# VH-VL binders against o27280: the designs that were tried, part 326

Target 1, 266 residues: o27280
Amino acid sequence: MDSMNVPEVLEIKRIVEESESVKTFIFSWDFRREVRPGQFVMVWDFRDEKPMSVSLIDPVRSEIGISIRRVGEFTDRVHGLSEGDLLGIRGPYGRGFELMGRDILLVGGGIGMAPLAALADEATARGMRVDALVAARTADELLFLDRLEAAGVNISTCTDDGSCGFKGFAHERLLTLEENHDMAAVCGPEPMMFQVMRILDERDVPAQLSLERYMKCAVGICGQCCLDDTGFRVCAEGPVFWSQELSRVREFGRYRRDPAGRRVPW
Short names: E, the ipSAE of ESMFold2; O, the ipSAE of OpenDDE; V2, 0.75 times the mean of E and O plus 0.25 times the DockQ between their complexes.

## First folded at step 14 (VH-VL)

Design H19 (framework fv_bamlanivimab)
Fold by ESMFold2-Fast, scan of step 14:
Structure H19 (fold): chain C 266 residues (1-266), chain A 119 residues (1-119), chain B 107 residues (1-107)
Amino acid sequence: as target 1 above (266 residues)
Amino acid sequence: QVQLVQSGAEVKKPGSSVKVSCKASGGTFRSYAISWVRQAPGQGLEWMGRIIPRFGRANYAQKFQGRVTITADKSTSTAYMELSSLRSEDTAVYYCARDTQYEGHFDPWGQGTAVTVSS
Amino acid sequence: DIQMTQSPSSLSASVGDRVTITCRASQSISSYLSWYQQKPGKAPKLLIYAASSLQSGVPSRFSGSGSGTDFTLTITSLQPEDFATYYCQQSDDTPRTFGQGTKVEIK
C-alpha cells in the first residue's frame, strides 16, 4: 500500500534497444509488490514523472521491464541513460489483463505491443496457444517480434507501407486470419482498436483493450478522469477494459480532445 | 529455422583489414541481433560486438573499439564484420551468431570463417 | 567485465557416467547464463539458456541449475557423442563473456 505511492530508486540493470525510438529498461523488482500484465508504473528521472506500461514481468529473475518511446523532453533524457544509472519507480497502478480459455489473440500497434508482450509471456506460461497480430506503419516500427518468437507465439505482421508482411491496416489483416479464439487483447492507436473490436464482436470473441492515453489520471493527478457517456474513470477502472464496456463509450475510437477540450476526429 | 552462412577463409598481411560476411536465411532478419565471436587456435570464445540490423546500431567490446566495424545490409539479409590494423594475434576463426536480445544467448551460429594473419 | 571461471578445465569419463561441470561468475548474473557444446572444427551449439531451460532438440540427459554466481551443467548418462568441450556464457552485461571451457574426454 504505502510502498506503491513512494518512489523506489532503482538501478537500470539492462537496456534492450527495440527500435530507433523505443528502448526497454530492465530493473530488479521486489515481487512482494505484485505486478500483472496491463499495469503501469510511474517513472521519475528526479525532474519529471511519467506513466509507462510494464512490458516484462519475470518473478523467477525478480525483474521488470519498462518500454519507453522517445517522444519528448522527458523520454529524450531517459533514453540518454546507461546501465548503472538510477530512476525512481512507483506502482504498479491500474487493472491488468485477465486470461481465460485455451487460446488468445493479441493485436498490437506500435508501442501498444509493450503490455501485450508481458501478457504473451503469462499466456504461454499458462499453456495457452498465442496468436499475435503485430501492426506498424513500417517494418522498423514493428516491436517485440524476437521476444514473441522466443515465447513460441504464432506471429502475423502488417505494415501500412507493405515493408513487412501484409500491406494494410491491422483490421484488414485480421479479416484474413482464423476466427477461433477464446479471447483477445488489443493495444494500440484508438482508431485501430475500435476497428479491431468491431470485428471481434462480430466473431463473438471477448476482447480486452488497453487505453493508455489516460494513465496520468490513474495516479491521482486529476479527479475528473472520465470516459464520455459512461462515467468510467480510467484511473479507477482502467487502463484495461472489456470490449462490452467500451462499446457504450461514444468517444472511443472516434474522437480525441484537443488542448481546449474540443472533440476532434482521430 | 534460421540459418547463418559465412564467407570463406582469408589470409591477410599484418596491418591490412579483413571483412567477413554472414548471410541469414529463414526467419525475419530484422527481428534479431547478430553477434560476432572469435576463437584463436586452441583458445576459448571471445565476444567482439553485435548489431541490431533493424536500425544498424552496433556495440563493441572495449578491446576491439576503434578496430572493428559491424554493419548490416537489410536488403540482402547480410551482416558484416570488418577488423582493421591486423596483427598475428588476430589469427582466429570468426563466428557470427543470432543474438536473442532479452536472453542474450546465441543460436544459431554460422559455420565460422578462418582468418590467418601472416607475412 | 564479468569474469566466468569453469571447473574443471578437463575431465575424463566413460559412457554412462554422470558428468558435472561448474561455472562461477565474478558478480551476480541472476540466471542470464547459457551452456554450449563445441566439437573440434565446429561452431558451438546451444544446450541450455536462462541457466536451466533446455534448448529444443537437445537430449533430456542435459540439465542446468544455479542462480546468482554459481551454476552447474549436468549430463546424467554420458553418450559417445557427448565427448566435446563445454562453455558457459553470461548475458547479464556487455561485453558478453565466456568461461574458459571444460574438455570432456574419453577415459
Scores: ipSAE 0.533, ipTM 0.776, lowest interface PAE 2.6, mean pLDDT 87

Design H2 (framework fv_bamlanivimab)
Fold by ESMFold2-Fast, scan of step 14:
Structure H2 (fold): chain C 266 residues (1-266), chain A 119 residues (1-119), chain B 107 residues (1-107)
Amino acid sequence: as target 1 above (266 residues)
Amino acid sequence: QVQLVQSGAEVKKPGSSVKVSCKASGFTFRSYAISWVRQAPGQGLEWMGRIIPRFGRANYAQKFQGRVTITADKSTSTAYMELSSLRSEDTAVYYCARDDQYEGHFDPWGQGTAVTVSS
Amino acid sequence: DIQMTQSPSSLSASVGDRVTITCRASQSISSYLSWYQQKPGKAPKLLIYAASSLQSGVPSRFSGSGSGTDFTLTITSLQPEDFATYYCQQSDDTPRTFGQGTKVEIK
């Protein structure tokens, strides 16, 4: 019997409130099931199941964290839970980030900073120099600044409204930052990631980008996760892709697909 | 420079209330929790409660629930602790401290506010 | 509430001595344990967090160890500035709780 596809019922050990709309749920985890930054799990509230990125990986404490933004019925219910309550967790699933070189850049937008926070922890533990560009619409939506600062990460911020740091978009701020990185990891809204990817490509910086598309099945059976030009299934072949792979995908940053496979503009 | 600066010493009568302030500078005030810890003369450290300023949500130790109110003003980067129905046993130095949401350790600490409750 | 108990409550030591202070939790707290130093009239100062992580700027003669319920703070080669009261604190659960303190006095 394969227990990987059956949800394990875990107790919520701790809840960290990251912002008005984002909470991190922390669970005890058996690290005989390896978890890497950039992977996701399926979270089951005993009614519905949704994919969520792993935002904290702590093998010393035997804990994982899952950061969830309040955006609908499922996430509203999960946000109403307390420490001691139970959730079902399946996974991990997907391809995680790969670290290379000595100096790395992280570019995160909104909740996309969640998987990058886990990556920052691993990179700093390996002795890498980490620069992070944290972007959001407003100051209140900037996430994980406390974790990044505690880890020794060099932080730059930008907000669309100018309420914190640079006033403008992530790609505009990136143009003013140091150009010398061995790799980059990017996660956030696809239009932001597309603009950032173009700049990194011009700088010859290899980049990994995380796509959190419409995932209905964690084991890669879901055709709705396919990218137009490549046939990639995000849950099976992603969610992390190299920029060279994504540069060949016409839909990246331009449109997404609904559950019926129809094109929807960003 | 990361720093917490507290209001000055207070002398209060039994039955009154006291409100201590804690002004943060050098870090993103909204992103951290602020805990309040007291210490009676010659005694150990006692945690009273914490607030995450971004939400205005506070948690209290059961012993102080109903008497303590912890608040925060994000526009001034200041946290407050108000303790009501004061008794002589509330005579203590009251500290605020930055509370790491993941690790839960306290750093930095405010310099402390001496509160004396006497007739 | 998680109860934290330190041992000993006080000790006398000489400069150059190795000092060991223990802390026990009434239930498992994994590695969510911090150590603080407090000198008379001053606020506590963080020494160790996550049971064994040395805070930046703290001398390497301080070290922490342990997990679960039993924890130890060690000071190798005690210095004059180390005579103080030391507290352990758990952050696994709310309310946060402290040990009763260990006073390290000059012999």
Scores: ipSAE 0.032, ipTM 0.595, lowest interface PAE 7.3, mean pLDDT 86

Design H20 (framework fv_bamlanivimab; at its last look DockQ between E and O 0.63; V2 from the best seeds 0.00; counts 0 for: pae E 4.2 > 2)
Fold by OpenDDE, look of step 15:
Structure H20 (fold): chain C 266 residues (1-266), chain A 119 residues (1-119), chain B 107 residues (1-107)
Amino acid sequence: as target 1 above (266 residues)
Amino acid sequence: QVQLVQSGAEVKKPGSSVKVSCKASGGTFRSYAISWVRQAPGQGLEWMGRIIPRFGRANYAQKFQGRVTITADKSTSTAYMELSSLRSEDTAVYYCARDNQYEGHFDPWGQGTAVTVSS
Amino acid sequence: DIQMTQSPSSLSASVGDRVTITCRASQSISSYLSWYQQKPGKAPKLLIYAASSLQSGVPSRFSGSGSGTDFTLTITSLQPEDFATYYCQQSDDTPRTFGQGTKVEIK
């Protein structure tokens, strides 16, 4: 196999505690291996391996950050790690976001803000105007607000319980915003993304959406992340898709597959 | 805009404990950290530790490990620094400051709390 | 721990002078370096972060440069309100550490 597919054992340089359930692990990175917002890496804790989005890309400091939400056994173990501990990282993989225009809208939900935070950094660095709609269930689950603000991003928040910002869902908040953008990037719960995409399409705003699927190989060979009807592999053709591409994906916003490959509703 | 307001000056006996408060006000909800830094008279700045008020996780400088406790009350947006087993060398102005978790710089700062330890 | 060494410990200057303060880290800290200004009886004030980023509201006569181990704070034209003590601070590792300070006095 290609050397890029061999996990590199890296030391956790720093840990940023984004929320009670989300940590960002920062690593030294050799940028001879280019990484783009929207791409993911495979994180190996020497027992199991999971795909994780890159949330920080700093070529000046030669660092990347990987934000991980604690949701299961693997992530529980990873969250137990400390600075100085080791993880295996291979990648990056997948298609990242493409920036276009001057004004970009980011719509993120929960951990979906991870790749968008990286995109925000790039966009602002390019002199783009960035608006971000950050959604979460509660205020305590909102991610990357300080970081986005520091980058010059115009932030709008919404929470399911109304504990911060607009009370409601991201698509509902979006409906209240009439400003048009040259492009949108979306990442979060698929039902959210589905609704957001519809609104953006109606407004003729080009949109890219990052899908989350169970990925095992990350190299498009195992088929675990294959999308129905199209045959798109999230790890290879994605995880970032244009709205036009996703319009062809029947399962988008409707169902997903569990680790065993069984169809399960959202 | 976040502002930090600290509790008033303290005079303590050696061996006692002091607890300084730092109340955050203004601005919108953010996932910031609060660091504590002290400055002895005529001396430089010394970092003691920090806490993330949102979920109460703290870490400390090794020099103060076991003697300092940093806590936070989300309901009142207040962080606390308690230093025990006070000695004359602990006489200093104690500052709280907002801590950027990514960059690690401090802004803004509280106005400082003078703590005098004397027999 | 990472030691931060400032130079000089003190300096005398006149209004309008160009002032340069250096800070050296005992090991590479990339660009995780901040500069603060402190006046007597007041809390430190952030001037520069990330080695060269000017904090909002800080006059443009202040600038920071450097990476790795050697850093510089420059005041292009010293103003009366600039007489104070300046500190560098590394944020690459824990514990966070400060330089010993540089006192800028009136000549």
Scores: ipSAE 0.673, ipTM 0.869, lowest interface PAE 1.0, mean pLDDT 94
Fold by ESMFold2-Fast, scan of step 14:
Structure H20 (fold): chain C 266 residues (1-266), chain A 119 residues (1-119), chain B 107 residues (1-107)
Amino acid sequence: as target 1 above (266 residues)
Amino acid sequence: QVQLVQSGAEVKKPGSSVKVSCKASGGTFRSYAISWVRQAPGQGLEWMGRIIPRFGRANYAQKFQGRVTITADKSTSTAYMELSSLRSEDTAVYYCARDNQYEGHFDPWGQGTAVTVSS
Amino acid sequence: DIQMTQSPSSLSASVGDRVTITCRASQSISSYLSWYQQKPGKAPKLLIYAASSLQSGVPSRFSGSGSGTDFTLTITSLQPEDFATYYCQQSDDTPRTFGQGTKVEIK
C-alpha cells in the first residue's frame, strides 16, 4: 500500500565501485516489502527522483543494492555521496523476471548486467545451471564478473575491442555458444537485445528482455512509456517482457521515443 | 589469478618515513581494492587502510590517520603505503592484500615487507 | 570499532581430530566474517568468507558457520599441514578488525 509509494530515507551502508562509471549502493532493507530481480526503485536525492534497477537482493542479510551509471547531473550528484549519507528509496515497481526450467542463459550489456546479477543470484539459489554472456565495449566496462564467478555462474565475455574474451558483439558470441537452455534473460542496449532475441527465437528458447528506457513513470500513467504496436507500458506492464511480445513491436531495436513521444533512431 | 609482490625489507631510524610498494601482476583484474595490514612481533593482524587503485580513493583506520598515506599508480599496477614519524612500535611485517569490495575478505596477499625501526 | 574475540587462544590437537574455533563480535556483523590460516613466516591464507563460503582450492574438511555475533570454524579431520594460527575477520564496518588468533599446536 502506501509504504511502497512513500520514499523511505535510507542510509548508504556500503558503496562498491564496479567501474569508472558504475557504483553499487547498498542499503538495509525491510523484506516485508518484497523485491524481485527485474524490478526497479525510485531513487531520490532530495532534489530529483530517477528509476534504478535493483542489482543485489539479499534477504538473509536484509540488504538491497542499486547500481547506478554516471550519465548526467542527478547521477553525478549521487556518485559524489559517501557511506553514511542518505537517499530516499521508493518501490519496488514493475514486473520482475520469471524463472522456469533447469538451465538459464543471461545476456547482459553494460549496465544491463545489473538486474541480471540479481537474477543470477536467485537462479543459482534455486539450483539452476546459469550461463552468462557479459558484453561491454572494453574489459574495464565488464560488470559483476566477480559476483557471477562467486555464485558458480559459467561466464563468457565479449568486448567490442577484444580486450577481454571474444572480440565482437554479444549476438556474434552467442552464435558460438551451446544452444541448450530452458530460458534466457536479456538486458542491455536495445539493438543488442533485438539481435540476441532473433537468435533465441530461431533456437526456440523463450526469453525475457528488460526494457529500461521508459521507467521514469513508475505509476504507469505516462503515455510515452507505451510501446508502438502493442500498447504495452514499460513502467506498468514491464520493464520485463517475453520475446514473443517484443517480436511484434515495430519500434523495438529500430528507434526510441523522446520526452514528446516522437520517434528518434538509435 | 592476480599475484601481489612487495618491496624488500627496510631498516629505519625513529622519526623517518618508510614507503612500501605492492605490485599486482598476472591474470585478469576485475574491480578490486588493496588493503594494508600489519603484524607486529607477537601480535595479531591490524588493518591500516585501503585504496581502489583504479580510482585512487583511499580510506584509513583512525589510529593511523595523519601518519599513513596510501596511493596507487594505475600505469604500473602498483599500490604504495607510506608511514611517517616512525616509532619503535611500528616495527612489523606489512602486508598488502586484494580486498573484495562486496564481502571484504582478503585474497591474495603479498609476501610481506619487514620494517624494523631502531636507532 | 567492532571487537573480535576468539576462543581458545591456543589448543593442542592430534592428526585426525575435530578442531573447533569460535569467534565473537562485539556487535552484529550479519555474515560478514572471514577465516584465515597463517603459518610462521608466511602471509595469511583465506579459508572461508561470508561466514560459510569455502574459498576455491581449500580442502572440504574446513567449514564455517554462524551469523550475527557468534561464528565457528571447524576442521573435521586435522591434517599435519593444518597446524597453524587461525584468525577471524569482520568486514561489516570500517575499520576491518581481526580476532587475536588461535594457535593450533601438535599434542
Scores: ipSAE 0.694, ipTM 0.849, lowest interface PAE 1.7, mean pLDDT 87
Fold by ESMFold2, look of step 15:
Formats: sequence, structure tokens, C-alpha cells
Structure H20 (fold): chain C 266 residues (1-266), chain A 119 residues (1-119), chain B 107 residues (1-107)
Amino acid sequence: as target 1 above (266 residues)
Amino acid sequence: QVQLVQSGAEVKKPGSSVKVSCKASGGTFRSYAISWVRQAPGQGLEWMGRIIPRFGRANYAQKFQGRVTITADKSTSTAYMELSSLRSEDTAVYYCARDNQYEGHFDPWGQGTAVTVSS
Amino acid sequence: DIQMTQSPSSLSASVGDRVTITCRASQSISSYLSWYQQKPGKAPKLLIYAASSLQSGVPSRFSGSGSGTDFTLTITSLQPEDFATYYCQQSDDTPRTFGQGTKVEIK
């Protein structure tokens, strides 16, 4: 029996309000289904099903956390739920991050910090030095700062409006940081990730970037999550890709696709 | 590093109210949950309630529901606890503490505010 | 409310002794348990969180163990600065509740 492809109905054990628009939902989880940072799950509210990043992986307590930004009807309904309410979860799916070396840089924009928070926990548990560049439009949208600090992560912040930390974009702040990391992990708005990737490639820093695309099956069969140029399926060969893999993809950083496959601007 | 500094000691009459302040420095105030805990002379620790300043929402121990009001001012990075209808049994040291949202432990603590209720 | 019961309520010990303090919850709290040290006239200080995780800056002679309902705090070689009152605290449910305290006194 392959229980990964059948949603399990789970009770919301706890809700953490991360920002005005982001909540983390915590569930009991049987870790016979191993979960790796950078993998995603499909969340089912008995009406719709959407992919969501895992942000907390706690095998000691048998818990996972799934961070969800309020962006539409599905996420509005989920944000209206309370502890004790039910959600369906299937997964995990996709390729997670790989850790290497002793010094890692995390670069996260908005909700993109969710999988990086899980990675930071694993990296610090291995004894790595972790630097995180946390980006958002405003100070109130910076995510996971308390959690990252408690884990021993060295945090730099930037906000578009300058309300916290460096005023400007993540790639601009990155140019002012020391160039000595063994690897980087990047997740956030694709335009941000493209700019950050270019800088990291110039510095010869191995980088892994987590992408999102429209998903239907989550197991790679339907082809809805494909990247042009390479045929990579985000749900099967990603969502985490090495920067060298992405350098061959002209779509990356330039546009996104709607559910019908049409190009739309970012 | 986060620091919590509380307002000074107060002497109050029964039936009045007290409002204790807790000013945070270091870290990001919007990311903290702030809990209030009291300790009567020679007694243990008693949790009163908490607030998540980003949202302005507070929850309270049932024992204090209706008598305690916990608020926060993001512009000054300050949390407040107001306890009304004071009795002599409310004589205690009142602490604020950063409340970890995931684990629920308290670190750091403020230095404490002694409140004495006597006629 | 979850009741937290500590044992013993007080104890006497000498420098160098191994000291154990137990804490029992009235229902399972998984590993949502913390230990605090409080010296006279001072605020409590976090020692252990998540039942067994040592807080930064706390000496390694302190350790915590347990899960579910039964927990212990151990000091493996008592030092003069360790004479204090110790509290456990659960964070599994609201209200957060503390044990009644264990006073560790010099013998």
C-alpha cells in the first residue's frame, strides 16, 4: 500500500499566527512518511486541494507545520479554521534541499521563508553556521524571525519600504554581505530568486532554489508543472533545483503560467 | 538580544486598578508573544495571560477573565497589563516574559514589578 | 487546567551532590515542558525547554528528561550558585501552569 497518494484527514493541533496574512497549521504526523525540507504537501479542505510548503518538521514530537498565506478563496477558508478542525493532507512530494559544507546562506522572500525555516532547523542541528537573509515588502511581513533566532541563525533583514533592516531588495542586500558561504538555499518570488541566483553564480556559490508552478496531480503525471526549455516537472524533479539546472531555463525569472499554460507577467 | 524592562513598584488600595508596563528592546517586537506571570510573597508562579503584539489579541487565564486587560503598543514596543478590582490577595510581583510561540516557554523575563495592595 | 506536581517540595544537599527533581503532569503534555531556576529577589531563569533541550548559557551539569506525564531535572554536581527554587512549567495547553516549586537548600 502506497499511503502517500491518499489524503489523510488530520486534526489541526495548533495554529501559529506568523503575520496578518500567514498562519502555520501544526498536525500530528507519522514519520514513517519521511519529510525533508523543501518538499511540499497537498492540503485538502474537502472542497479544493492546493500545494503548501512544510515549514516545521519535528520528529521528536511527531509534528509537522504547514505555513499558508491568505491569497484567495481556498486560503481564506483555511485561515478561518480553528484548532480541532480537520484538513486532508497528502504527500510529501518533490525533491528537498541537500545540505553541504559548514556555512549556509538562506535567502527567503515572503512565504518562501517557510521551507527555509525547516532547512535552518536541520542545518543548525547538524552544527552548521546558518546565515539568513529574510526579505519582505514591510516589517510586518517578515516571517519566522523569532524562530530563526532561537535556532541560532544569524539574521539579516531587508524590506522594500525600509521599515526593518536594509531598505531595498534581497539581491541588493546580498551584495553587501560576506562572500564565503559553502552553499545557498533560495526561495521566494521568482524575480527575486533570479536576481539572487545571478549574484550567487558570480560568486561561485552552489545554490539550490525552490520553485512553484501550477500543480494538479502532484506526482508528475499531468505535466501541468513543467518548465519550458527542459521539460522539468516542478512536482517531480523539483521543486528544489540547482542553479545550474535553472540556468538552462529561459522561463525562469521572466514570466509565470496560468492553469491553462499561458504565459502571464509576474 | 531581547530585553524586557518593567515599570516601578506600586502601592494600591483595595478596589483600585494597576497598570504595569513592559518595554521591549532588541529583536523584533512584532514577533514576540508577551506573557504575564505573577508571584505572591513566598508562593509559586501563576500565569495570567498573553498577547501577540502584531495582532493585538490577548488571551487570559479563566481566573483573571474580566479583571485583567493585556494590551500592546507596537510604536513604543511596550506591553501593558492592567488588573482591576484589586484585593489584598493580588499583592505580588508581576513579571512580563517573552513567550515562545512554538514551544511556549518564557525567556527572557522582565525584572518584575512589585504591587502591594493595602488600605 | 493541567496540574503540575513537583517532588520533593524541598531538599537539602551539599556542594558536589547529584540532585534530581521530578515533575508530574495530570495528563500527557508530550514534551512541552520547561524548567526554571529562581534565586531570591530575582526573576526566574529558563534552564531547560522541550523537556530536555538545554538553554544557551546554562551549565551542562543541568539536564532534563521525560515525556508524557513524568519529567526530571538533574544537576550532576551541585555548585554553590545552584541553591535556588526550581519550577517546571507545561506549555501544552492554556492556561500555562507551573509546578509548586522545589527549594534546594544547603545542607
Scores: ipSAE 0.329, ipTM 0.721, lowest interface PAE 4.2, mean pLDDT 87
ESMFold2 (binder alone), look of step 15: mean pLDDT 92; pTM 0.945

Design H21 (framework fv_bamlanivimab)
Fold by ESMFold2-Fast, scan of step 14:
Structure H21 (fold): chain C 266 residues (1-266), chain A 119 residues (1-119), chain B 107 residues (1-107)
Amino acid sequence: as target 1 above (266 residues)
Amino acid sequence: QVQLVQSGAEVKKPGSSVKVSCKASGGTFRSYAISWVRQAPGQGLEWMGRIIPRFGRANYAQKFQGRVTITADKSTSTAYMELSSLRSEDTAVYYCARDHQYEGHFDPWGQGTAVTVSS
Amino acid sequence: DIQMTQSPSSLSASVGDRVTITCRASQSISSYLSWYQQKPGKAPKLLIYAASSLQSGVPSRFSGSGSGTDFTLTITSLQPEDFATYYCQQSDDTPRTFGQGTKVEIK
């Protein structure tokens, strides 16, 4: 029996309202199925199943949290649920983050802070110094600030509209921050991640980037692999990739593929 | 650091209603929940309900269901607790407190509002 | 509702004493337990959350322990300002519930 591929019907223990569009759903979890920061689960509402990043990992309390942004029919239905309601959960799936060194940088945009919040908890529990650059369009879309602060994380913020912290984009703010990290972890919109990766590469900081669009590939939901684009990669199991791996992918940060396989610029 | 400042003491007749305010000020105003807790003279702490002001979602203890209404005005960062059909047993100090959504602990607390119900 | 029972309801102690207060939940609450101190005429003050996490600014003589159903607050070297009423509170479920309180009085 492969218990990872069988959905467990779990009760929503607690719901945390992160923003107008983001909620974290907390479930009791049997940690005989180990979960690591950067991994995801498949959430099943008994109609449809969608991949969601794990944003809270607490083996002491035997709980996991899954943060979900309201963007479509499935997520609208899930956001309508209450504590005590049931969801199916299977997994975890995918490649998680790997912690190295003593001083780490987290760079998150919007919902991309979800897997990074779980990583921040693990890093601080290990006694690491954690700096987090939290980016969003507006102040009310900055996520997990209270949780990061409680964990002892050093927080910098930026918003596109200047409503909190630095006015501008994550990569612009990053240029004003210290260059003394042993590694970085990055998650957010792909154009943001591409710009951040370039800066970290210039600073010789090894970076791990979480690409949510590759979560379905890790469980075999995506169609045929794109071998022609690089001649080297058929498919890499995501969602977490090293910057060195992504630097060899010419599409990263420049083009995406629509459902018909056509190149679409960012 | 966020501070919670409550409205002043009230003396009410049985059968009336009271509306207590709790204004958040200072610090960074992020998404948070506000709980209301009361304490009768010489008694312990009793949770009445909570609201997430950002979303207008309120939950109540069953004992107060139908008599208590908790609301919030996001433009003024103020939460309100209205208790109707007052009885002498409702004489208490009423506190608002920031409710940390992940852990559920209360910090900071308002200074309290004394409500006396007498004939 | 989850019932919280504190023991003792009151105790008498001297400055320098080690004081322990226990709190029992009617069902498992994991580590969703907080401790508060309240002085007459004042709002409660958070001492400990998550069963054992000391709130910033609270003296290190205060400590919390326990998980599941049984929890303890310890004051290792009681000071004059520590004579107060102490409450435990669970946040594992709604409604949030408090213990009945433990009054720490001077001998």
Scores: ipSAE 0.578, ipTM 0.798, lowest interface PAE 2.3, mean pLDDT 87

Design H22 (framework fv_bamlanivimab)
Fold by ESMFold2-Fast, scan of step 14:
Structure H22 (fold): chain C 266 residues (1-266), chain A 119 residues (1-119), chain B 107 residues (1-107)
Amino acid sequence: as target 1 above (266 residues)
Amino acid sequence: QVQLVQSGAEVKKPGSSVKVSCKASGGTFRSYAISWVRQAPGQGLEWMGRIIPRFGRANYAQKFQGRVTITADKSTSTAYMELSSLRSEDTAVYYCARDYQYEGHFDPWGQGTAVTVSS
Amino acid sequence: DIQMTQSPSSLSASVGDRVTITCRASQSISSYLSWYQQKPGKAPKLLIYAASSLQSGVPSRFSGSGSGTDFTLTITSLQPEDFATYYCQQSDDTPRTFGQGTKVEIK
């Protein structure tokens, strides 16, 4: 049909409560519109529209899942919805992850595990060996562990407070894991991703990193999504980038931009 | 490798309450849901409710709402099911089971706790 | 509540037989259907989830199929240890509901 993306008004089929602050909303989806792990959709509550990562892709059941953390007015309203209620969804947008090799490492922090959970499903279905390092501030904030375990993923955890697994940050835990992989996929807070990328680079493991913070610009017109020297708009050319691409961007891991476009240190 | 171990058999009077425990080992107790399922002698399986331990939220089958309370203690990796106002019809084996949220299947199961309500 | 009905309620079979058990949901449950085996005095054991996914450690003679409202569990070449009661369970909605069970007995 038409290349213009109109929101589909879809019924919330099921809600999975991932944590006190995170829910996954599951919808029936027509897979004539392909969806790949690492892509996002625009979620519309008939008042505001926000980008959200796709965390479940199930073409056999004709379902997608969208994981949403409660952080403000829009997400508070969406979290108040029940099964049977309606939301508008358009997309998918952005480029997804690419899988290569036999062995993949996933490194996720907080809600960054959402797109990586969808990637784990695809990698496992392809017969790849998947190792996941799941990081959060506390044990109660570790996400998708049951889904990863069910998929046959080898899971390592770390929490800042030591309440589950290794006590410390993701990159500190990664230093104790000496196994090489054919590729890695990383999603979480930008400072975490920068530290993880440096370690993977030293190990000659090619990595893909998802810049979730820039997913607020649906069509790539917003200047706030523009990265430093390269001129990349994350929502148009991302959110997934190879580590080789990000190594050329001076802002990655060092600066962000405020609404006025000014550099602000992490 | 998750394992679930339940408390021992109990004999109770009508009108009393029973509290059954389910201790988990292996895996991250906080990261999975636990369901309770009962089976009366010679009958089928009946789902009672579930809890997600990390935020202590429980949901119950309508039939048991008001009489069943499901709780969890994260520090001891133990889930509890308390059934009040016991009747002879509540005589059953009570099971806890790990509940996979996305697929909704139950694995593993506890060994079961026999609860007999007799006058 | 979604009602699950199994057929037959019981059957008699011999070692080596092909056994088929059916399960019908009162409304579409997509493929959110699991099968369990229960032996006397024991907890149920998961055989199949997502209608057709074989649980690790379960012999390949067990298979599941179906989608929507109609599902089947098949045991090819029945073995002595397979005499048990089998239950289907839906997980598309809350409350989770089970079929009434099918008892597979020695002929």
Scores: ipSAE 0.567, ipTM 0.793, lowest interface PAE 2.7, mean pLDDT 87

